# VHH binders against Iron-sulfur cluster assembly SufBD family protein PH0883, part 25

Target 1, 326 residues: Iron-sulfur cluster assembly SufBD family protein PH0883, of Pyrococcus horikoshii (o58613)
Amino acid sequence: MLLNGEDGSMTIKINHVKEYEALVEIYKKEGLDTSLFGNRIAAIIISGDKIIGLNSVPGVKIRGEEVENGVKADIEIADNVKLPFPIHLCTGYLRSEGYQKVIFNIKIGKNSIVKFTSHCIFPYAKDFSHEALTSIKVGENSWVSYEDEHIHGEGVRMISKTEIELNKNARYTGKFSLTKHRAKELKLEMIANLGERSVLELESKVKAVKDDSVEVREVAYLKGAYSRANLKSTVIAFDEARANVVNEAYGFGDYAKGHVECHEIVKGNADVQTVPLLRVKNDKAELTHEASIGRINEAQLMQLMAKGLTDEEATELIIRGLLGEY
Key: E = the ipSAE of ESMFold2; O = the ipSAE of OpenDDE; V2 = 0.75 times the mean of E and O plus 0.25 times the DockQ between their complexes.

## First folded at step 10 (VHH; framework vhh_gocatamig_d2)

Design r3 (from q5 with S31D; at its last look DockQ between E and O 0.30; V2 from the best seeds 0.00; counts 0 for: pae E 8.4 > 2)
Fold by ESMFold2, look of step 10:
Structure r3 (fold): chain B 326 residues (1-326), chain A 118 residues (1-118)
Amino acid sequence: as target 1 above (326 residues)
Amino acid sequence: EVQLVESGGGLVQPGGSLTLSCAASGFTFSDYALAWYRQAPGKKRELVAGITSGGSTVYMDSVKGRFTISRDNAKNSVYLQMNSLRAEDTAVYYCAAILWYEGRYRYWGQGTLVTVSS
């Protein structure tokens, strides 16, 4: 049960309480952080097209609207707000088939520090389409962290589009991870506009297996002077999976500095295409890229398991070695 | 559907030998690594020996020099020759294929019991 920590109250219908408890149990089963359901956490909890939990804290205003096949939410963080706990965005769909659309409009004021923890929870999906549209505007001198991890069933088709606007001296660190569950069909697009002295760090990590189809596009427009961006995409592709990754950086501002980093780990007959697109529009801007492709060494994997590691531990160690993450 | 069928287990005296066999179906055998695992009562399942798709072999320390893994891609089979058997080798032995199907790294057979006693 979600409880408000400041002005406001919530009403949870009896049937919605069962859906809320089901989501909490899925978090427990999957090893996700259940403290995110605590009463000091600003949160919006969605199941299908219903808002089943909503909590605000000082400095954070969350307004939700139930719409056909989904939810539209506006999240506003005031100026000079430094949150000690993350804002929790939980999007659930507990049926095997259907469609869900979620729209998040997020505005962060000036001089604020906030973290978002986002989860999409679709464990039973066999024929399910999910569309997510997110707009994030970060005010001057603010620092935002946005971590997004998903629990998917075997038949999820997902389109996620995120637009990020960074004002002067703003920082945004974004992480997307879908590596423990099947991607099936995934289209991920992130577009960021960077103001003066702003900093963007994006990391996307996706594992594609079987006949999965993955498309990732991350774009940074370094418009402000001294803006900086680091775009890191990692695709782990097995079996007959296909992945297309496009990372773009455009250097407009004086002394803008961008880096695009693309890493591929391939096993089996998987097909991965990675395209870095760097466009320097200013003689004083610097754009660089790094790309790597690695193959899983079967002998090394088995040697580690023979020394007592589980297959998951050995695989993660080899993947980290191939990515240079020692 | 992936299937792995072990055979060749049984009761053997210490110092004896035994050959385990595993017949595989439901995947392109030659493209994948194969392994033998074992599980003694009260212990976690552990890798005994592995062989890559290219034929390279790996062994746990306690069986090096005594056990030999091999594969026959024409017969879709993997073998474990076990020599100089000891009581500590008593376990259920499982054949495994390292597959990426369904985001998993391996599939298992049902196991064959090897007992070393007397």
Scores: ipSAE 0.012, ipTM 0.541, lowest interface PAE 8.4, mean pLDDT 85
Fold by OpenDDE, look of step 10:
Structure r3 (fold): chain B 326 residues (1-326), chain A 118 residues (1-118)
Amino acid sequence: as target 1 above (326 residues)
Amino acid sequence: EVQLVESGGGLVQPGGSLTLSCAASGFTFSDYALAWYRQAPGKKRELVAGITSGGSTVYMDSVKGRFTISRDNAKNSVYLQMNSLRAEDTAVYYCAAILWYEGRYRYWGQGTLVTVSS
């Protein structure tokens, strides 16, 4: 049984109104865009293993299925679709302990432009595991933006695996951000196959603190001629945190061009490793990389302090700057 | 035991000069950034000048061009040359050693009084 939203709000399941309201409140608290819960927005809202809300719009079909310990969703975008609003993928968990698995199968037609706003909201998690499996197929000449933002409690173990297929002239921009809260345990994997003249942009930003363990793997198979890939990972690791970043690019197509970047900042006793892997099996393909592991600049800290900031404030400001949050 | 001992403070006329020294012991001096702070009566402690472990210098705006911070790792010492002193420079000056990379270690001296007065 569905409850119609008031004032243009999303239709939700009656039995899950409390969960819905709780999620909306969390969005407000965290400064997230609550307009994403409108009827005009294609969306699936998941809490635990329940679908709280589901809304399709013209050109966008969302099918959801509740499965053991989670939800499977199929999202299909038609050909020649230009959406004025993003598609909202909201995955939440409001309990402190548990396990949640979400599976997203996304298919974008030809000549379509779509943006995804994905949120994982686990604010109270103390002992919680989240597994996200995403498959994205981007049709010919389509442009896709996928932004993934996470709000985690202190005890989130997350495994995220995304597979991307780009058809001819397809463009995909993926952004992952986990910087406002501790990562605890994060395994992030993104693998993309690039068709002819396709363009891939991936950007991951992660902050690791305390005893966090972070693994990031981004892979681009540049199979298509004139394909282009840019993989960028930024990791800031503090305290006793561990981070391993592996960005891989494979140049197979004629005149394929790939670039991988890994930037890490280390503070304390953190252990950080970065591996840019470039492999070419085509004499017309070109791959480049840039990697750096550094520390917070003392001079910058002092400069900020000289302006009246505390050490903590200065550090935070610098970190935010590095993460592009300022 | 970690020690920072300031010296060189005193009474000086406006426009005058002083050189403050800070002698450090009990830690690996070269690994630390060093700084001079000052606290005037009724005011908060403020960073006046800093020098990184790498030798880069930072100054608060009001002392730029007048004050110079330097360090001598062989002597485990940091200095603050103060020229063209003003009444507003009157304060207790503190030497500090700061390590940001391994758990935010900070050591302070006891301070030396600088009084600029006619």
Scores: ipSAE 0.445, ipTM 0.874, lowest interface PAE 0.9, mean pLDDT 90
ESMFold2 (binder alone), look of step 10: mean pLDDT 83; pTM 0.838

Design r4 (from q6 with Y101D S104R; at its last fold request DockQ between E and O 0.24; V2 from the best seeds 0.00; counts 0 for: pae E 7.2 > 2)
Fold by ESMFold2, fold request of step 12:
Structure r4 (fold): chain B 326 residues (1-326), chain A 118 residues (1-118)
Amino acid sequence: as target 1 above (326 residues)
Amino acid sequence: EVQLVESGGGLVQPGGSLTLSCAASGFTFSSYALAWYRQAPGKKRELVAGITSGGSTVYMDSVKGRFTISRDNAKNSVYLQMNSLRAEDTAVYYCAALLWDSGRYRYWGQGTLVTVSS
């Protein structure tokens, strides 16, 4: 059933109230922001292959279609829209096994400012595959912030592919985080095309443990004059985890500037590869890269704990020191 | 599944000695640091000794010179030799492995009781 979120209030299907309430409880338990379920928040709430909540606000139209094993959603933000609250994208799967595919097509008009808060909620997954295809087109002079934090069970296999198109003077800031829960098998691909004077900032942080397998590929095509991109990938890999991170920047526009940054924190026998790929196609473009690999000093960790710090406190201090954060 | 099983606890007189053992399974033992913690009634759990994967050791101040931690990678075991025991050493002693799993950076055993009493 197709839901129309144009009535200015959250529409909840009667037979899905329990699933909706379960998602709210998971947000509470995990410390996520439950105000995102409020009446003034544009939102789409997905559970399995069903849309169980849908709300639009002035300037934002959300259309959803339930499809085999998933949902397709179109999200359109009009011109000259400056939203005071984030748009909430909740993708839930509350069973232990299965497959889910979601397709998001997001178009932001001109001169608009919007923030997306996205959560994938798979807390009980033991044998679950998730595919996400996202297209984000940002109109001229618009600023988009997209924050994505995931709650995973122990057996999630995720493939996420995102394509971003930035028009003149558009700005996109994206943050992805999967560090509190197991990655297991994760493949992330983000490809961005930057128009004139556009700005891209991407930050991804993933923790891989046990036998987790992580692949991250982030690509910036700096096509417009004076376009700028900063790609930062941080991988924390322990045990026997495997990670492959490729950050690419292609400088086509006059005075395009790109920076690629990949940081790794390694402990145990983790097998990690990071590759910056930079190609300058214009003499006036400037592309730079930075990569670092730090290992946790076990003796220093234990010395801090012997002085009374918890393992979490000592670990955070060492990781922040290795990443150069203060 | 990560498992740590402590043994060797018991009643001992002040000034006496005791050796604690911890058998480990469910992870690549030689690749990770091991530690002994203790918790006395009504007190917070505290690290008493640690040993890195490379064999370097760390001790809390009150046990330096009296306790010795060691590991045997062939037997997946870590040991705590406790000498010159004092009443203040009375506690449940826990073996710990420092690895990430299920949102934890550290795994615990079930504990073994050491009582130092006249």
Scores: ipSAE 0.030, ipTM 0.597, lowest interface PAE 7.2, mean pLDDT 85
Fold by OpenDDE, fold request of step 12:
Structure r4 (fold): chain B 326 residues (1-326), chain A 118 residues (1-118)
Amino acid sequence: as target 1 above (326 residues)
Amino acid sequence: EVQLVESGGGLVQPGGSLTLSCAASGFTFSSYALAWYRQAPGKKRELVAGITSGGSTVYMDSVKGRFTISRDNAKNSVYLQMNSLRAEDTAVYYCAALLWDSGRYRYWGQGTLVTVSS
């Protein structure tokens, strides 16, 4: 049984009103955009292994299936679709312990422009494992933005695997952010295949603390002619945290261009590693990389201090800047 | 014992020049960033110039083009060449050693007075 939302809210399952309200409250608390729960927004709202809400709009078809320990969702965007609002993917887990698996299969048609706002909301997690599998196929001449933000309690173990296929002239911008909260274990994998003249932009930002273990793997196969890829990973590691960032780019297409960046800052006794892998099998392709690892830049600190900031203020400002909070 | 000892301060006329020196001992000099601070009467202490452990330099905007900081690791010394001095440059100048790695360490000299007056 469905309950129509009041004041422009989406339709939700009547037996999950409490979960819905709890999620909305968390959004408010965390300063997230609550307008994403409006009935004009294409969305799927998940809590645990239940679909709380599902809203389709013209040109966007969302199908959800409740499965063991999670949800499978198929999202199809038609050809020639331009959405005025993002598609909202809300994945929540409101218990302290357990396991959740979500599968997203996303297909974007041709000549479409869409933005995804994805949230993982695990605020009370003490002993919780989350597995996310996402497949994204972007049609010819389509433009996709995908922003993934995570709100975690203290005990989150997460595996996220995303596969991206970009058709001819397709554009994809992906952003992953886990900077305000933590994951005890994070395995983030993103693999993309680039078609002709396709453009890939990936940006991942992660803060690791205490005894956190972070693994990031971003891979771009530049198979198409004139394809372009930019992979950027930023990790700030504190305390006894461990971080391993592996970014890979393969230049196969004529005049393919790829750039890989990795920035890691260490505080305390953190152990961080970065591996840039560049491979070219085409004399017309070009790949570049840039990496920095270790301490905060002293010159930047001192420059800010020369402007009147304390060393603490300067440090914080630099870190926040790196994490995209400014 | 950690020591930072400034020298070279004094009275100078506007437009004049001074070179401040700071001799350090008691710590691994090459690992530290070095800086010159100044404090005028009734004002907060402010960073005037800094040089990283790697040799990169930074300056307060008001002293850019006039002041030059340099270091000599072999002599465990840091210097501040001050040209085109102005009345507003009058202050007690302090040398400092700064380390942000593996904890925060800051060592200060006793200061040397620079007076710019006609």
Scores: ipSAE 0.646, ipTM 0.945, lowest interface PAE 0.5, mean pLDDT 91
ESMFold2, look of step 10: ipSAE 0.012; ipTM 0.575
ESMFold2 (binder alone), look of step 10: mean pLDDT 83; pTM 0.833
OpenDDE, look of step 10: ipSAE 0.614; ipTM 0.938
ESMFold2, fold request of step 12: ipSAE 0.012, 0.011; ipTM 0.578, 0.530
ESMFold2 (binder alone), fold request of step 12: mean pLDDT 82, 83, 83; pTM 0.826, 0.828, 0.831
OpenDDE, fold request of step 12: ipSAE 0.592, 0.636; ipTM 0.925, 0.945

## First folded at step 11 (VHH; framework vhh_gocatamig_d2)

Design t1 (at its last look DockQ between E and O 0.33; V2 from the best seeds 0.00; counts 0 for: pae E 4.6 > 2)
Fold by ESMFold2, look of step 11:
Structure t1 (fold): chain B 326 residues (1-326), chain A 119 residues (1-119)
Amino acid sequence: as target 1 above (326 residues)
Amino acid sequence: EVQLVESGGGLVQPGGSLTLSCAASGFTFSSYALAWYRQAPGKKRELVAGITSGGSTVYMDSVKGRFTISRDNAKNSVYLQMNSLRAEDTAVYYCAKITWYRGSTYDYWGQGTLVTVSS
């Protein structure tokens, strides 16, 4: 089944009312922004392999197709569109076991400013695999912000692959954070191609605990003159967790400037490997990297707990100090 | 399966001494910090003493100089020597494994061991 807002009209489908209401209640419980379910918000709301909500606004076409074990969505933003509110992408799975695949194809026209707020909502998952394929093409002079916040159960295996194409003067800022919920098994891949004077900012932050396995790969191809990229990955790994982070930058354009930044905090038997791959193909390009490793101070943690903080509260304070976040 | 078994509680007079023991199993003991908590009737659980994986110790202010925490990694055990006991030390004492994940510490509480300080 295919759901559309192709003619610019508002298209709303709430066909699984109890699942829709359950997602809203999870947002409330977890402190996520429930105004994203408002009628002025362009949105696609997915549960399992069904589209349970679809809302469009002028300048934004959202077309969804239910496929085997998931949903494919095409999102097109016209030229000269400046949205007052974010576009909401909600991907839910409310059962304990299974598999879900989602495919997002996003095209932003020229001279447009848009923000995406994306949530994956898997609170009851105990043995669940999620595969996400995202393609984002940003037209000339456009600015895109993409924030991705997740609610996970204890047994999520997630593979996320995102391709980004930035045209002349385009800007993309992407953020992913999974530090409050179990990573379990996580594979993130971001590959970006940068045109002339385009700007890419990517930030990922993941906490791996117990026996979690995390793989992160972020790649920037700085093809255009004066293109700029900043790739930042932060991995916090405790217990017996494993993490492998590869950040790549390739300098092709005149005066291209890339920076790769990887920070790791390690405790216990955790194993973290970070690999910067920097390749300069133009003598006018500049690629740099920065890496840091921190160790958890258990004595300071326990002193905070002796003053009445929970282990979680004390841990947050110590990690904030190690990362310089005040 | 993680298990923490407390023992050594009992009735003791003010000024007396008592040694608590905690036998641990189901995890790599030497890799984790351990702590003693206590809970008196009508009060929240509070950390009494802690010992890091490397052997460094911390204490709540009211027990400094009176209580000593120690660990024996060969026996997978942590101990609390309590001296100069006061009536306000009366509580159920719990041994805990310190974890980094939301909610995990709450899942590993044992039954505890009761310490009553009364004349």
Scores: ipSAE 0.162, ipTM 0.695, lowest interface PAE 4.6, mean pLDDT 85
Fold by OpenDDE, look of step 11:
Structure t1 (fold): chain B 326 residues (1-326), chain A 119 residues (1-119)
Amino acid sequence: as target 1 above (326 residues)
Amino acid sequence: EVQLVESGGGLVQPGGSLTLSCAASGFTFSSYALAWYRQAPGKKRELVAGITSGGSTVYMDSVKGRFTISRDNAKNSVYLQMNSLRAEDTAVYYCAKITWYRGSTYDYWGQGTLVTVSS
């Protein structure tokens, strides 16, 4: 069944009150912004394979469809829209085992400015698979910010594929963060096609622990003239974790400029690989990269401990610092 | 099995000197940071001095200039040279191996050696 928000309506349709309340409580517990809930902003709230909340606002149309093992949503932003609040995309699962597939088709019109706040919340997951497929088309002269934060239990296997199309003069800033909880198994892929004078900024932050396996692939096809891309990935890997980060930039357009940055921190027996791939097929395009693999500074840790911090506190502080959270 | 055995403690007069030794076994010594902690009666255990796997040293403010931590990787040993000892330095001193696991650190400790500074 397709659920449609009403244009101009500020009313959220809630089908599952208990699930909704539970998610709100999790937000509170995790220190997330609970103001994202309610009927004031455009939103889709998903629990498992159910749409538990949906709200459209003027200029934003959200359509949701419950499908096998998940939800499909179409989000359309009209032309000339400037939203004062973000669009909230909330995907949750409150069980320990299962599978969820979410498909987001997002289309932004021309001359629009929009921000997305996306959350994937699986706090109790022990054996859970999450697949997210997202298509984002950004219209001419539009500016989009997309922030994606994940809260995972101990056993989440996640595959996320995002395809981004930037039209002329379009701007897209994407942020992905999985640093507070265990990654377990993560495959993150973001592929962007850049039109003329479009700008792409991608930033991914991931912490891997124990026997976690993390794969990150960010790709920018700078096809348009004067297009710009900046891809930045930060991965911290501990214990026996494995991480492979591949950021790719292709310079095809005249005077296209791309930058790829990969920073890795390794502790224990972690195995980390980073590959910046730069390819140019245009003598007017320029691509650059920066990569580093480092370790936790033991001296810093001990310095903090000497000041009275516990080893846990000191470690946390250092990690947060490395992730730019302080 | 990780083992840390402290030695060198004893009674010393104020202003005196003492060298503590710690013999380590059961792990790749050169790969780990080592530290000396102390615990006085009724007080919390505190980091006195640390030395990284790379040889960098860290000291508690109150012992700076008086204490020196060093390590000998060939002997799997860490040392604490204590000069100009004060009454407030009286404590049980522990040698520790700092271990990283599951995103946190924890220490392995020896049995400790008592240092008493008294006239």
Scores: ipSAE 0.131, ipTM 0.687, lowest interface PAE 1.8, mean pLDDT 88
ESMFold2 (binder alone), look of step 11: mean pLDDT 83; pTM 0.829

Design t2 (at its last look DockQ between E and O 0.32; V2 from the best seeds 0.00; counts 0 for: pae E 6.5 > 2)
Fold by ESMFold2, look of step 11:
Structure t2 (fold): chain B 326 residues (1-326), chain A 119 residues (1-119)
Amino acid sequence: as target 1 above (326 residues)
Amino acid sequence: EVQLVESGGGLVQPGGSLTLSCAASGFTFSSYALAWYRQAPGKKRELVAGITSGGSTVYMDSVKGRFTISRDNAKNSVYLQMNSLRAEDTAVYYCAKIQWYRGSTFDYWGQGTLVTVSS
């Protein structure tokens, strides 16, 4: 059976077709989901300081503005919207040097369920600075998930600041991953304000190698009664890399509940520090933390290799075991 | 640039001994595990012995008790003492730096050194 429907094609400018095709090829090579370029996906596709793709779906308004050295985008999801497909945010920079600034203002209405899939695509960067400012406001009873996976070249300096506001009964689940590519210089800051009965779940996973420098700061202000936050950070560090992770939770609301979880896996001369800052401002609030540090056991690695595993296979198996991902 | 240079191979009779050496350069030697691999004609390379940065050793079953791996961090060298050699030990022996993360550019094999055990 053949099915016909109204075509919701991506918008591309004729001057940018080659850049658009290059981004799709990178997704293919890196194993990212190319269906995100489909005609049913609300999306904004950025390359450098240009918007090279823009698609809307019912219930989602995306307005982009090209600015000096970057793009500013307003993304608005209406009330009572439950999307079957993710909203795609692609931020590309395909040159080796330069600077890019992106600003996302995201507002989700009431009673809505949406997923964002975000990718920063900088595969050829050798001397490139990226600044990202994101504001996310989640309306009452809405559930947002936000998955972010990056493709970086060897010389990316990234500063990212995200502010999240959760209204009553809102839920936000965020995941950041930079483990397949070099971090080089990475500074991430996420600050969330939680209203009554809202739920925040943040997970970040970063691998630092060589002389990489990583700073992560995630802050949850549990202002509303019965608000809940779970902040999980995982740092895998090799060689001479340095990482500093600060997870903060502030318990203001009655029966607020926060948990901070930090996991470190180190090898070589890497220096990883994780700091939980828990401030209970209400005697009915509960804030807890859990931390673990694992060092790769070379003897176990060698035993696995003596059984026929490659060094890559043995290493990945040991890392999975240390993270409890068996 | 990572370099691993093997030496010490040669022709020896069954029951004889050889000491293989591997000179390393281009990386912080003391921070990495090292290994000896061998490859006989028509066979895959196989791990013979390994030594961690802390000095712990492992051996394949067929060489346990006969071969000893060691390292000298001051000389950036790893050694394989081979005793009670057998015909089945005939192979090209390679020194390798152990890699344990994806995307590493340090996956180098040396040129190898031939060990022939024949009467």
Scores: ipSAE 0.074, ipTM 0.605, lowest interface PAE 6.5, mean pLDDT 85
Fold by OpenDDE, look of step 11:
Formats: structure tokens, C-alpha cells, sequence
Structure t2 (fold): chain B 326 residues (1-326), chain A 119 residues (1-119)
């Protein structure tokens, strides 16, 4: 069944009140912004394979369809739209086992400024698979910010694929973070095509522990003249975790400029690989990269402990610092 | 099995000196940071001195300049030289193996050795 928001409507349609309330409580517990819930903002709220909330606002149309094992949503932002609030994309699952597929097709018009706040909330997951497929088309002269934060239980297997198309003078900033909870199995892929004078900023932060397996792949095709891309990935891996980070930049357009940055920190028996791939097929394009693999400073840890912090507190402080959260 | 055995504790007068030793077994000694903790009656256990696998040292402020931690990887041992001892240094001293697990530090402890500073 297709659920459609009405243009100009500020009414939230909620199909499952209990699930909605449960998600709100989880947000509170996790210290997330609960103001994202309400009829003042455009939003789609998904639990499992059900749409439990949907709201459109002027200039933003959200259509949702429940499909096998998940939800498909089309989000359209009109031309010349400047939103004072973010669009909230909330995907949750409150069971311990299962599978969920979400498909987001996002189209931003011309001369629009929009921010997306996306959450994946799987707090009780022990054996759960989540697949997210996102297509984002950014119109000419539009600015888009997309922040994606994940709250995972102990057993989440996630595959996320995002395709981004930037038109002329379009700007896109994407942030992905999975640092507060176990990654378990994560495959993160973001591929962007950059038009003329478009700007791409991608930042991914991931913490891997135990026997976690993390794959990150960010790709920028700088096809347009004077296009710019900055890809940054930070991975902290502990214990027996495995991480493979591949950031790719292709310089095709005249005077295209790309920068790839990968930073990893390893502790224990973790196995981390980082590959910055730069390829140029235009003598006017420029690509650069920076990569490092380091370790947690034990002396720093002990220093903090000597000041009275517990080992947990000290560790947390160091990790947060490394991730730029302080 | 990880084993840590402390020795060298005893009664000493204020201003005196004492050297604690810890013999370690059951793990690759050179790969781990070691530390000395102490716990006085009615007080929480506190980190006195630490030494990383690379040999960097850390001290509690109150013992800086008086205590020296060192390690001998060939002997799988860590030491704490304590000079200018004070009454407030009286405590059970524990040797600890520090390891990283699940994004946090976990310590293995010995049985401890009592240091009493009294006139």
C-alpha cells in the first residue's frame, strides 16, 4: 500500500502508535534529538516492513510503499526550497532477528537547500540483516547535507549502497557514523558522479570491535569541469576486527580536484587495510591523498588513568577524541 | 594462564626506600603494558605507575620524582623503586597486566604485596 503525504500538509500519519512510541523512547535513551519527531518536519518513519509515520511539508513530498521485507520511499524536493528543519529518515527494527530492506529515491530540485537526518535504529538486533539502497539526485545549484547515524545491537549485518548524482554547481555533504555500537558486519558503499563545478564531501566514521568485519568504499567520479571532491574515512579497529577501506577518486573533468583521506587506528589483533585509489584521465585534473594507520597511545591511556579515570572512561575519552567527537 | 607475583613489600621508616618486584608469566610479556596499583584501607585502588610496551612511563602526581617504574623483558619482570617513602604510601601494591579488549582496558592483578611506612 502506497502512503502519500499531501503537499502543504503538516499532518503526520501514524499507522503503528506502539512502534512509534518505542522508537521515540529509544531516541531518548540514546540521547538522540527527539525533536525530529513531530508534524513540523518532513519525515518517514519505518519499523521493519511497515511505514509507521509519514509527513510531507511544503516543497517536500514523501511517498512510501511497503514492499516485501521492507519499504520503498520516494522523496521529492521542489525547486527553490529552503527548509528550516531537516528531513527525518528513520528506520528501525525492534526485534532481535529478521531482515529489512529500505529503498530511498531522493530527488532534489534546483536552487534548493535541504538537510537530511537519517537514523537506523536496531537496538535489540542479535541476528538481523539490514539492506539500504539510496539514490540521490541533486539538482543544479542545490545544497544537500545528509547525516546518517546508526544505533545497532550486537548482531547487525548491514549493506548500504548510496548513489549520488550532482548536477551543475550542486553541493553534497554526506556523513556516516557508526561508532557508539558494534558494527558486526558492515558494507558501506557510496558512489558519486560529479557534474560541472559540483562539490562532494563525504565523511565516514566507524568503530570495529571483537570479530567485526567492516568494508568501506567511497567513490568519486569527477566528471564535470571544476568539480571538487573530498573523501574522508576514519576507522578504529580493536580486538580481532577486520577493516578494509577503499576510497577512490577519478579525475576526468577539466580542472577537477579531488582529495582522499583515510585514517585508521589499530589495537590488538585487528587487521586493517586502506587503499586510496587515484586515477586521472585528464591532464588538467588534480588528485591527492593522505593515509595513515596508527595505534592507540598507551601512555595517554595510562596518563588519564593516573588522573583518576577508570580504564573505560579513559578509553572512551581517547576514542572520542580520535573520532573528533570532542 | 596469566600469573603475576609481587614481592618486596614490608615495613619501612618514613624517608626510607623499597623496591617492589613482579614476576609475570603466561603471556608475551614484551607486548603488554604493565602497571603498579595500590590500595589503602578504605580507599579505592589507584594507578601509581605504568609502563607501556614501548617503555614510556606514567606516574601518579603524588609519587612523581620519588617512584620509578621499570621493566625487564628478558626476566618477564616489572619493578617499582620507591624512594622517600611517606606514611600515605602505605598500601597493598598490586602488579597489573594491562590489555585492550572490546575497546576498553582490562587488567590482570597479582595477589599484592603490603607496604607499610611507619616510624
Amino acid sequence: as target 1 above (326 residues)
Amino acid sequence: EVQLVESGGGLVQPGGSLTLSCAASGFTFSSYALAWYRQAPGKKRELVAGITSGGSTVYMDSVKGRFTISRDNAKNSVYLQMNSLRAEDTAVYYCAKIQWYRGSTFDYWGQGTLVTVSS
Scores: ipSAE 0.120, ipTM 0.676, lowest interface PAE 1.9, mean pLDDT 88
ESMFold2 (binder alone), look of step 11: mean pLDDT 82; pTM 0.819

